VH-VL binders against q8is19r433to663. Designs and how they scored, part 4

Target 1, 231 residues: q8is19r433to663
Amino acid sequence: GSNIIAQQITIIDNEMLMAIPPSQFLHKSFSKESKSPQFHDMVSKFNEWARWTSSEILSKEKLVERVVTLSFFIDLAKSCVELGNYNAANAIVGGLNHSSISRLKLTWERLSTKVTQDYDRLLSLFDLSMNYKNYRDEIKSTKAKIIPYLGLFPKDLIAIEEGNDNFTNNNLINTEKFRLLYQTIKKIQSYQQPLFTFKTSEPIKQYLKNISNGLSEEKDFHSISHKLEPR

## First folded at step 20 (VH-VL)

Design k68
Fold by OpenDDE, look of step 21:
Structure k68 (fold): chain C 231 residues (1-231), chain A 118 residues (1-118), chain B 108 residues (1-108)
Amino acid sequence: as target 1 above (231 residues)
Amino acid sequence: EVQLVQSGAEVKKPGSSVKVSCKASGYKFSHYAISWVRQAPGQGLEWMGGINPIFGTANYAQKFQGRVTITADKSTSTAYMELSSLRSEDTAVYYCARDYRYFYMDVWGKGTTVTVSS
Amino acid sequence: SSELTQDPAVSVALGQTVRITCQGDSLRSYYATWYQQKPGQAPILVIYGENNRPSGIPDRFSGSSSGNTASLTITGAQAEDEADYYCNSRDSRGNHVVFGGGTKLTVL
């Protein structure tokens, strides 16, 4: 079931999140892999979740199986959100939104109404418009443990750093800039908490950690997609 | 302060339906599930089902499948549990509880007594 | 279906230690959650996860697990600890919640 997988994905993502030193968010360290290896590990895993999603769907030659798999990943994304794992959820949605997947009209048309609605809600949640407004609103003021979409933190930090001078016109330290940076870092740190919820399923966890094994490469996605559903 | 306020006691006839409400406050409603648990007189706790308000995903115990409907209104931060085809055996105190990821229920309502009698 | 079993009643002398055990296959995959319930009151969460106490729960309450079992231990039982204690967990799919039958703890 998707719930079990979502739980173990969440365990993995949370471990990776917790492993990122806050220093990797300072001085744009996240822009260089050598200066932010843990951050980039998590980014890589994010991409892996997305690729996994697309690859698995594209691996199903039979339409019925493909529909089931598509439904599974939609449900998986939903489950991740319900567990507070927005990072993995968005990764999965990214995989679902990949052009090689979105073009599979025969597959999408066979989804149940409920699953389609769930997908629409996911798209709405992770809508890019107004700088991820819906997502930001959703996670705003939460006291619950979540795994946020990590991709926004570099963007936000860069916006602060580049949008503010280090010094004021009077040659004083721009304390507001540094306050904003501090607040952002503290917010990140606040998410770096243990789960205390799910037991690790070692077999599933290891499978998911090594999920890249056997996945198709993104460069092949469109070719595969066209073979599955020519148009 | 986090709290769940439930609707008042109900007296119902057999065969009728009851709808209990649970209004949540003091936290972000969409980030926690609401579970419904009942307790018949002198009996143990029995999970009926729950709902994740963010998507409205409801899960039901097999025993109540088809007879219970759990809903949530995010705009009012209120969850509802409707039980149909009431029987005398449904006489119980019905609790709503804030359920963290369906892992633990850390906040409970005071309970709603539902009495089913002819 | 997943079931959790626990002794219907246990007793402990004041100041002594008592362990309430819950058993079920689901406990292999999920931690037990423990609730205390006194007459006429709603249940109160006392232990979750392996050994986590919510705020306000005395440190004399502790949790442990082994295999398909989970235990709530009260070290130095107090008179106010007399109550019913319920364990719960999740089924294998993680979508359903199941409660134990409850254990009535008497403090002598």
Scores: ipSAE 0.880, ipTM 0.933, lowest interface PAE 0.6, mean pLDDT 95
Fold by ESMFold2, look of step 21:
Structure k68 (fold): chain C 231 residues (1-231), chain A 118 residues (1-118), chain B 108 residues (1-108)
Amino acid sequence: as target 1 above (231 residues)
Amino acid sequence: EVQLVQSGAEVKKPGSSVKVSCKASGYKFSHYAISWVRQAPGQGLEWMGGINPIFGTANYAQKFQGRVTITADKSTSTAYMELSSLRSEDTAVYYCARDYRYFYMDVWGKGTTVTVSS
Amino acid sequence: SSELTQDPAVSVALGQTVRITCQGDSLRSYYATWYQQKPGQAPILVIYGENNRPSGIPDRFSGSSSGNTASLTITGAQAEDEADYYCNSRDSRGNHVVFGGGTKLTVL
């Protein structure tokens, strides 16, 4: 089921998170793959989780199979959140919210009330309004192990770099800027912890690591979506 | 300080229901499950079910499906377990525990004794 | 069956080493967690993951696993270690929490 797959996704995401050295967040290194290869591996996998979600739903020509697949991915995102894997959960929600998926009216209206409520809560959690306020409120001040949405750290680090001068009005080193940068990097490092909960299923993990093989390209999503539900 | 405070002991008649509360404090309530574990006199520990508060998702042991309802109120950081159609074999101490995503229970309540007798 | 099995009782001489075992199919996929319970008290967590001790648990407690078996080891057993010990994990499908039947440890 979806809980076993969420567990293996979480192992994969945590391995990538653990592999990122802090230097890849310094000096905007994350903007260049050559300076931040492990960071970009995790970003690439985030995009693969999203494309996988959309592609699998669009691959189901029969309405009943498509509804089952849509329900599965909503449950998968929910399971990821319940494991503290907000990175994969956000990726899956992105795939569900893709315009080629959200337009599938016949499919969406067949969802149970419970699954629909779960999806609405996932959308609310990852809503970008107020600088991801709901997400940030949810993850703050916890001792629980989390895999955070990785994409917010470059945004936060750029905002600190561009919103603060290196020197004060008196040409002294602006220690507040460097304190803010340090605190953000320490926060990232605090998430780089082992799981200690479940063991690898090597067949499932290997399949998930190679998931891009055989997926439809995003450029084809709209065409496929229109064929499935023409209106 | 992480604390789980349970409601007091109850004496019930067969066929009735009991609802036990578990008020959590000292941690982010939505990031841990609450599990309910019972222990009949002289017996071992038996997991009844739990709830993950972030979605309000209850998870029930097969033995108790249909008789147990587990809920959580995030605004008061309180979980509830209601057991219906009580029988004498339901006489037990009922524990709530903070459960790290159903993998381990690191903080336990002191237990609530429920006695079912006519 | 997702049941976890433990021997119902084990004895150890004061200062000696004892292992308490837990067997189940799900232990191939999930770590066992170990709890200590003294009479009239709630259980306390002593080992989780492969071999992690919560704060306050003496380093004489350790855990290990191999295949479908997990073990709690107490080195240098003390009189205060006399208690019931429960393992718990997930069932074989990974859906539900399950407990072993418990092992009563007597320190002689």
Scores: ipSAE 0.627, ipTM 0.848, lowest interface PAE 2.0, mean pLDDT 91

## First folded at step 21 (VH-VL)

Design k72
Fold by ESMFold2, fold request of step 24:
Parts: C-alpha cells; sequence; structure tokens
Structure k72 (fold): chain C 231 residues (1-231), chain A 118 residues (1-118), chain B 108 residues (1-108)
C-alpha cells in the first residue's frame, strides 16, 4: 500500500538529508556537483521521484489501470506529507502536475471526489505563490521531525548572497549578511534528525533506490501522453 | 507546554451516542495525529482510531469501523470522537493522545469516563 | 490470532532487574513502544523507537528487540515502578495501532 511505500521513501530521503555536511551550502558550493555531492544525490533522487510518478502513470495503456495508478500516487504524496516528508511529496506532486499528466482529462475525471480534494490540497500546499507561503507556513514552528523541500534552501541562500554586500559602506565586514547565511544553514541542520518510527524493508528500499531503471525518459512523455489520450 | 483537555464524564443509555472532545494546545496541531484509546474497568488499552488533522484523514480500528466517527477542527485545535449504538461493554475511560504519526503517543489526556446503563 | 502478546504478570525483587516481553510478527517492521500505567492514571510513554527515553523517564528503563520479540528492561527496580506496562505497535498488516494485553509488574 501507499503508506508502506511512503515509509521507505522517507527512510531513503532522510538518509540522504542526514548525509549532507553544512560545507556543501557554503560559498554556493551547491552549484557545483563536485563540491556538493551529497546535496546533489538528494536533488537527483527528488527528480527521480517526480519522473517515476509521471512514467508509471504513462505506462498504463488501459484507462482503468491509469486511474488506479494516478490515485495511488496522489495517496502516496498525501502519505508522505503525513509522515513529514515534504521533499518527496513535492517531487510526486511535481510529477502529477507535469503537463503530460495534467492533460489526461479522461483519467483525471475518473478520480473519486475525495482523491480529487486531496490532490487540490497538495497543489495548494506546494503552490509557488508568495514565495511558497503555504508550504513555509505549514512547516514553521514545529517540533515534529520533517524532511523539508530541499530545493528551496539554495534559492534562499542565493537571495542572501546577492542581496547583501560582503562589506559595509565603511569597508567593515557586513556581519548581518553572514548572520543571515548562518541562520539558514542552522535551520537546515535542525531538520537533520533520525527517524524513530519504522524499520527498513530491504527489498522495498532496494526497489525504490533503483526506481529509475526502465522508466520512460521525460523527452518521450508528451508523445506517450498523446497516444494515450489524443484529445 | 503540550496539553490535551477532554470533555467531562457522561452517563448514557444503551442505543444512544456519545461525543467526546479533546482540545489540544502548545504544539503545531496539524503535525501530529490524535488517537483515541479506551479502557474498560479492569481491562487493557484498546486503540479505537485516530485522525491526521492536515488532511482530515481518519483511521479506524477494524472493531469500531461503522460505529465510530473521528473528526478534527484545525481552527480550534480540537478533535472529536463519536461512538454510536452504545452498549454496556462500551462503559470505559476514553483517552485522547497526541500520536506521533501513529507510531507513539507521547501526551495523553486525563480521560473521559463514559458509563452506559439503563 | 493475537497481534501482540505479553505475559499477564511478572514479579521482581526490589533492586533487581526485570524484563517484560512483547511478541508479534509486526515487530520485524515496526518498533515496539512501551507505556506505564498506574491505577487511576493515564498511561505515560516510557520507551519509543527501540531504546529512546522521553524526558523525565529514569535511565533504569531501557528497550531492546530481537526478531519478533521486544523487551522492556527495568534495572534496579523501585517500588514506584509497580504498574501495568503495555507494548504497542502496528498490527500484522501495518495499518492500525495495536496494544498488547498488558503486564502487571509487582515489586516485592
Amino acid sequence: as target 1 above (231 residues)
Amino acid sequence: EVQLVQSGAEVKKPGSSVKVSCKASGYKFSHYAISWVRQAPGQGLEWMGGINPIFGTANYAQKFQGRVTITADKSTSTAYMELSSLRSEDTAVYYCARDYRYFYMDVWGKGTTVTVSS
Amino acid sequence: SSELTQDPAVSVALGQTVRITCQGDSLESYYATWYQQKPGQAPILVIYGENNRPSGIPDRFSGSSSGNTASLTITGAQAEDEADYYCNSRDSRGNHVVFGGGTKLTVL
């Protein structure tokens, strides 16, 4: 079921999150894979979760199977949010919101009302508007363990770097800039906590770590989508 | 300080319903489930079900499916448990607990005694 | 079949070590959680996540597991440890929360 898969996804994502040393966020190191390999491993897996979502739906030629698969991934994203894994949930939502998937009108109209409402709430949670306001509001002021959407931190760090000079008008070190950078990195580190909830299923974990094998390439998604629902 | 405050004791007749409230404070309500656990006199703990407030997703123990309804109001940080078609064996203390995603319950309410008698 | 099995009762001499066990197939996939309950009181969490102790729980309480069995160990049992102890985890399908039947600990 989607809960079991969400649990193993969360183990995988948390292992990658905990492996990222803070140095990979310093000096924009995240822009170079050679300087930030653990950070890029997690980004790569985020993209794999998204591509997996789209590819699995597109692999179902029969409408009934495609509706079941679409419903499963909506439930999976929901389960990830309920486990505090916002990173994987956002990736799955990204895969569901891909133009090749969102155009599948025959498939989307077959969803139950409850699943449709759940998807609408997931879209609202990860909405880009107002600098991800809904997402930021949801994760703030919590003691619960979360796995945050990691891709937002480079955006924040770049904004601090480019919006602040290293030196003041009087040629003194701009300590406020470096305080802002430090606070963002400390926030990232506050999320690097162990899970104390469920154990690894090695068969499922291994399957999920190799999920990209045999998936359709993104370049092919439009063509496959058109064949499934030409209108 | 995390607190769960439950509604007061109830005396009910067989065949009626009871609704117990659980008001939470001191934490981010949407990030934890609320579980309902009952304990009949001299008996063990029995999980009835719970709710994740972020999506309003209820999860019911098989034994109570169809008789229990669990809801949450995020605006008031309050969860509710309603048990219908009461019978004498439903006489118990009903606890709400803050449940970390259905894996462990770290804060418990004081319990609500429900007595079902004629 | 029973989801989580505990012995109904166990005794320990004051200052001695006692082990309370919990058995179930789901314990291969999920950690057992342990609660202490004294008469007339709500349960309190004493062990979660294998061997994690919440703030305020004495370090004489510890947890362990092997295969389908989880254990709560109290080293140097004190009179105040006399209580009912419940394990909890997920059911065999992994969907629902389940409690063991409870173990009454008597400190002699």
Scores: ipSAE 0.674, ipTM 0.851, lowest interface PAE 1.6, mean pLDDT 91
Fold by ESMFold2, fold request of step 24:
Structure k72 (fold): chain C 231 residues (1-231), chain A 118 residues (1-118), chain B 108 residues (1-108)
Amino acid sequence: as target 1 above (231 residues)
Amino acid sequence: EVQLVQSGAEVKKPGSSVKVSCKASGYKFSHYAISWVRQAPGQGLEWMGGINPIFGTANYAQKFQGRVTITADKSTSTAYMELSSLRSEDTAVYYCARDYRYFYMDVWGKGTTVTVSS
Amino acid sequence: SSELTQDPAVSVALGQTVRITCQGDSLESYYATWYQQKPGQAPILVIYGENNRPSGIPDRFSGSSSGNTASLTITGAQAEDEADYYCNSRDSRGNHVVFGGGTKLTVL
């Protein structure tokens, strides 16, 4: 079921989050894979979650199977949010919102009203409007363990780097810039906590770790989508 | 601080329904489930069900499926449990608890005594 | 299969060590959680996530697990530790919360 899969995704994402040293967020190190390999492992897996979502739906030639698969991934993203894994949830929503998926009107029309409402809530949560306001409001002021959307931290760190000079007018080090950077790094570290909830299922974890091996390439998504549901 | 305040004791007749409220404060309500656990006199703890408020997803123990309805109102940070078709065997203390994603219950209400007689 | 099994009662001499066990197939996939309940009171969480103690729980309480068995250990038992102890986890399908039947600890 989607709950068990979400739990194992969360183990995988948290292992990657825990492995990222703070140096990979300093000096824009995240822009070079050689200086931020653990950060890039987690970004790569985020992209795999998204591609997996789209590819699995597109692999279902029969409409009824495609509807079941679409419903499963919406429930999976919902389960990830309920576990505090916003990173994987956002990746799955990205895969669902891919143009090759969102155009499948025959498939989307067959969803239950509950699943449709759940998807609308997920879209709203990860909407980029007002600098991800809904997402930021949802994750703030909590003591619950979360795995945050990782991709937002480079955006925030770049904004600090480019919005603040390294030196003041008097050629002194701009300590406010470095305070802002440090606060962001401390926030990332506050998310780097163990899970104390569920144990690894080795068969499921291995499947999820190797998920990209059989997936269709994104370049083929549009043509597959049009074969499944011609306009 | 984190608190769960439950509605007061109830005396009910067999065949009727009871609705117990649980008002939460001091934490981000949407990030924790609320579980309902009952305990009959001299007996152990029994999970009835719970709700994740962020999507309004209720989860019911099989024994209570069809008799229990659990809801949450995010705007008032309040969860509700309604048990229908009451029997004398439903006489118990009913607890709400803040449940960390259905894995552990770290804050408990004081309990609501429901007595089903006559 | 979805059931968690506890011994109904155990005794310990004051200052000695006692172990309360909980057994179930789901414990291979999910950690056991332990609650203490004194007469007339709500339960309180004492151990979660294998061996984590919430704030305010004495360090004489610890947890462990092996296979499908979890244990709550009280080292140097005190009179105030006399209570009912419940284990809690998920059922075998992982969908629902379940409690063990409870263990009455008597401190002699």
Scores: ipSAE 0.692, ipTM 0.859, lowest interface PAE 1.6, mean pLDDT 91
Fold by OpenDDE, fold request of step 24:
Structure k72 (fold): chain C 231 residues (1-231), chain A 118 residues (1-118), chain B 108 residues (1-108)
Amino acid sequence: as target 1 above (231 residues)
Amino acid sequence: EVQLVQSGAEVKKPGSSVKVSCKASGYKFSHYAISWVRQAPGQGLEWMGGINPIFGTANYAQKFQGRVTITADKSTSTAYMELSSLRSEDTAVYYCARDYRYFYMDVWGKGTTVTVSS
Amino acid sequence: SSELTQDPAVSVALGQTVRITCQGDSLESYYATWYQQKPGQAPILVIYGENNRPSGIPDRFSGSSSGNTASLTITGAQAEDEADYYCNSRDSRGNHVVFGGGTKLTVL
């Protein structure tokens, strides 16, 4: 059931990824919305996926339905990873490990062993420790079409930009710095490829594009969570 | 550089099981599925199932559900297909293939001939 | 699960154009993949996606689609193109992979 949704999510994410000009990664342009609107569109969608995940789970008043929904999103994240969409997968995982969701102990305890294990694998993959080492290792050297977690590129670029001087001690251009910057950008460009796998389902795509409609706001998540499972 | 090396031919009795291996090399093993496709003599290609090695998620064709088990070892980049309760109708060449997200198979093994006879 | 159907056999004169068609409901949702298989050999991917050729596949091979159909076209058939051709896609539910029955192409 989650595969079809994952596919259309991937279409949306890939369209957004392809729409980002490489120039928006230059000179820290991504730091300003006015200079990098397409980049920020994709970031916004990432946050929307996360909010959607949490909101949908919290919308289920009955425990059984909530467990099913939680299981669905875990499976959805897994499906996204298996499609090579690490961006959406990480967004969903973010929604799953939101404090309003993680506190739902009755819900989590009723997950099947398999689903729990899948979630643990997802957490391991997107572990923040050592600067997302597990994720970085996973995508390293791949030639397969993927949609990478977009959030790491700005971090990496800033690290290069601020960690290196533009000029060397003898007042020469620091070619190594610029090599590193453009290598990162080239890597991004290598991911900007069309999908030649599944076709667009307009009804599903449109639903997902407008997924924020009817969702709860994050500011209400904890209140809703406490109502569902008072503790 | 990308290649799939399958185990050798098998001759089995009815009712027994066969396990075929497929060793992958030359690419990121976890980013492609491995599909298993068989072909009986003079017949067409038949998808049996596949596995996504990254999480070990296996998917099976309905026809083989309960009778086939597909596994993968990421440490050795090897996939396995085990078919139980063998019948004469299972006599076929069994292929493993690198499957990009179950949308296209761009690299194929050379096939493993499995003969089931009494 | 859904099925893909192909004509069992088609023929083409040397140097002429032939189209092999695959039909199935799943093709409305998924691109067809085409494989070439010669006797005693494993299948070879020849077309994937809308019209993508892997490296090493001659440009006389092309793919197209319309509605619930997909087609493999060989423009200027060569003798070596004589083979079985299979279409493939995910099923309508998107959970499984299905093959067409195959088309035997004879080059006259």
Scores: ipSAE 0.913, ipTM 0.949, lowest interface PAE 0.5, mean pLDDT 96
Fold by OpenDDE, look of step 22:
Structure k72 (fold): chain C 231 residues (1-231), chain A 118 residues (1-118), chain B 108 residues (1-108)
Amino acid sequence: as target 1 above (231 residues)
Amino acid sequence: EVQLVQSGAEVKKPGSSVKVSCKASGYKFSHYAISWVRQAPGQGLEWMGGINPIFGTANYAQKFQGRVTITADKSTSTAYMELSSLRSEDTAVYYCARDYRYFYMDVWGKGTTVTVSS
Amino acid sequence: SSELTQDPAVSVALGQTVRITCQGDSLESYYATWYQQKPGQAPILVIYGENNRPSGIPDRFSGSSSGNTASLTITGAQAEDEADYYCNSRDSRGNHVVFGGGTKLTVL
């Protein structure tokens, strides 16, 4: 089921998150792969989750199977959120929202009402409006272990770096800027905690780590989609 | 302080239904599950089911499937457990617990005694 | 459905060490959680994960796991440790929560 897969995805994501040194978030290091290899590893995995989602759905030639697969990934995203893995959840949602997937009207129309509602809730949670306001509100002040959506940290850090001068008009150090940077880094560090809940399933984990092999390339997604459900 | 406040004791007739409430406070309600666990007199702990409030996803033990309904209201941070078709063997203390995603229950309510008698 | 089994009763002399063991297939995939329950009280979480203690739980309580087993160890048992202890985990499919039958610990 989706729960077991979500758990192992969460283990993978958390290991990657924990492997990122805080220094990779400083001085815009995350902007260069050579300066932030662990960060980029996690970003790559995020993209892989998304691609995996789209590819798997597109691999189903039969409508019924495609609907089942679509439902699975919606449920998987939900399960990830319920586990506090917002990173993977958002990746999956990204895959679901890919234009090659969203255009599959016959597939989407056959979803159960419950699954459709779950998907709508996921969309709402990860809505881009007001700079991910719903997501930010959801994770705000949480004391529970979560894996945050990693993509927002670079955005937030850049905003602080570029939105504030290093020195004030009186040639003093802008302590507020550095306070904001510090707080953001501390927040990231607070998420870098081990999981104490479920154990590693090595077979599943390895499968998930190596899912790139066999996936369709994104450049082919639209072509495949049109073949499945022509306009 | 994290706490769960349960509704008061219930006395019910066989065949009737009981609905127990559990009001949570002191934490973000959507980030934890609520589990319902009962304990008959002199017996062990029995998991009935739980709910993740964020999506309202409820899971039930097979034993209670179709007879128990667990719901959550995020606006009031309250979880509910409704058990129908009550039997004498349903006489027990019913606990709600804050469940960290069904891995461990770190905060428990004081329990609600439900007595089913003719 | 997955089951967790534990001895119904164990005894320990005051100041001695006792181990309560829980066994089940699900423990290969999930950590056991341990609860202490005294008469007329709600259960109290004492160990979760591999060996994590909540605040307020004495350090004489520890957890361990091996294969399909998990153990709660009380090193230097105190009189107040006399209680029922329950292990808990998810089932093998990860969809449900299961409890062991409980172990009554008597401190002699």
Scores: ipSAE 0.889, ipTM 0.939, lowest interface PAE 0.6, mean pLDDT 95

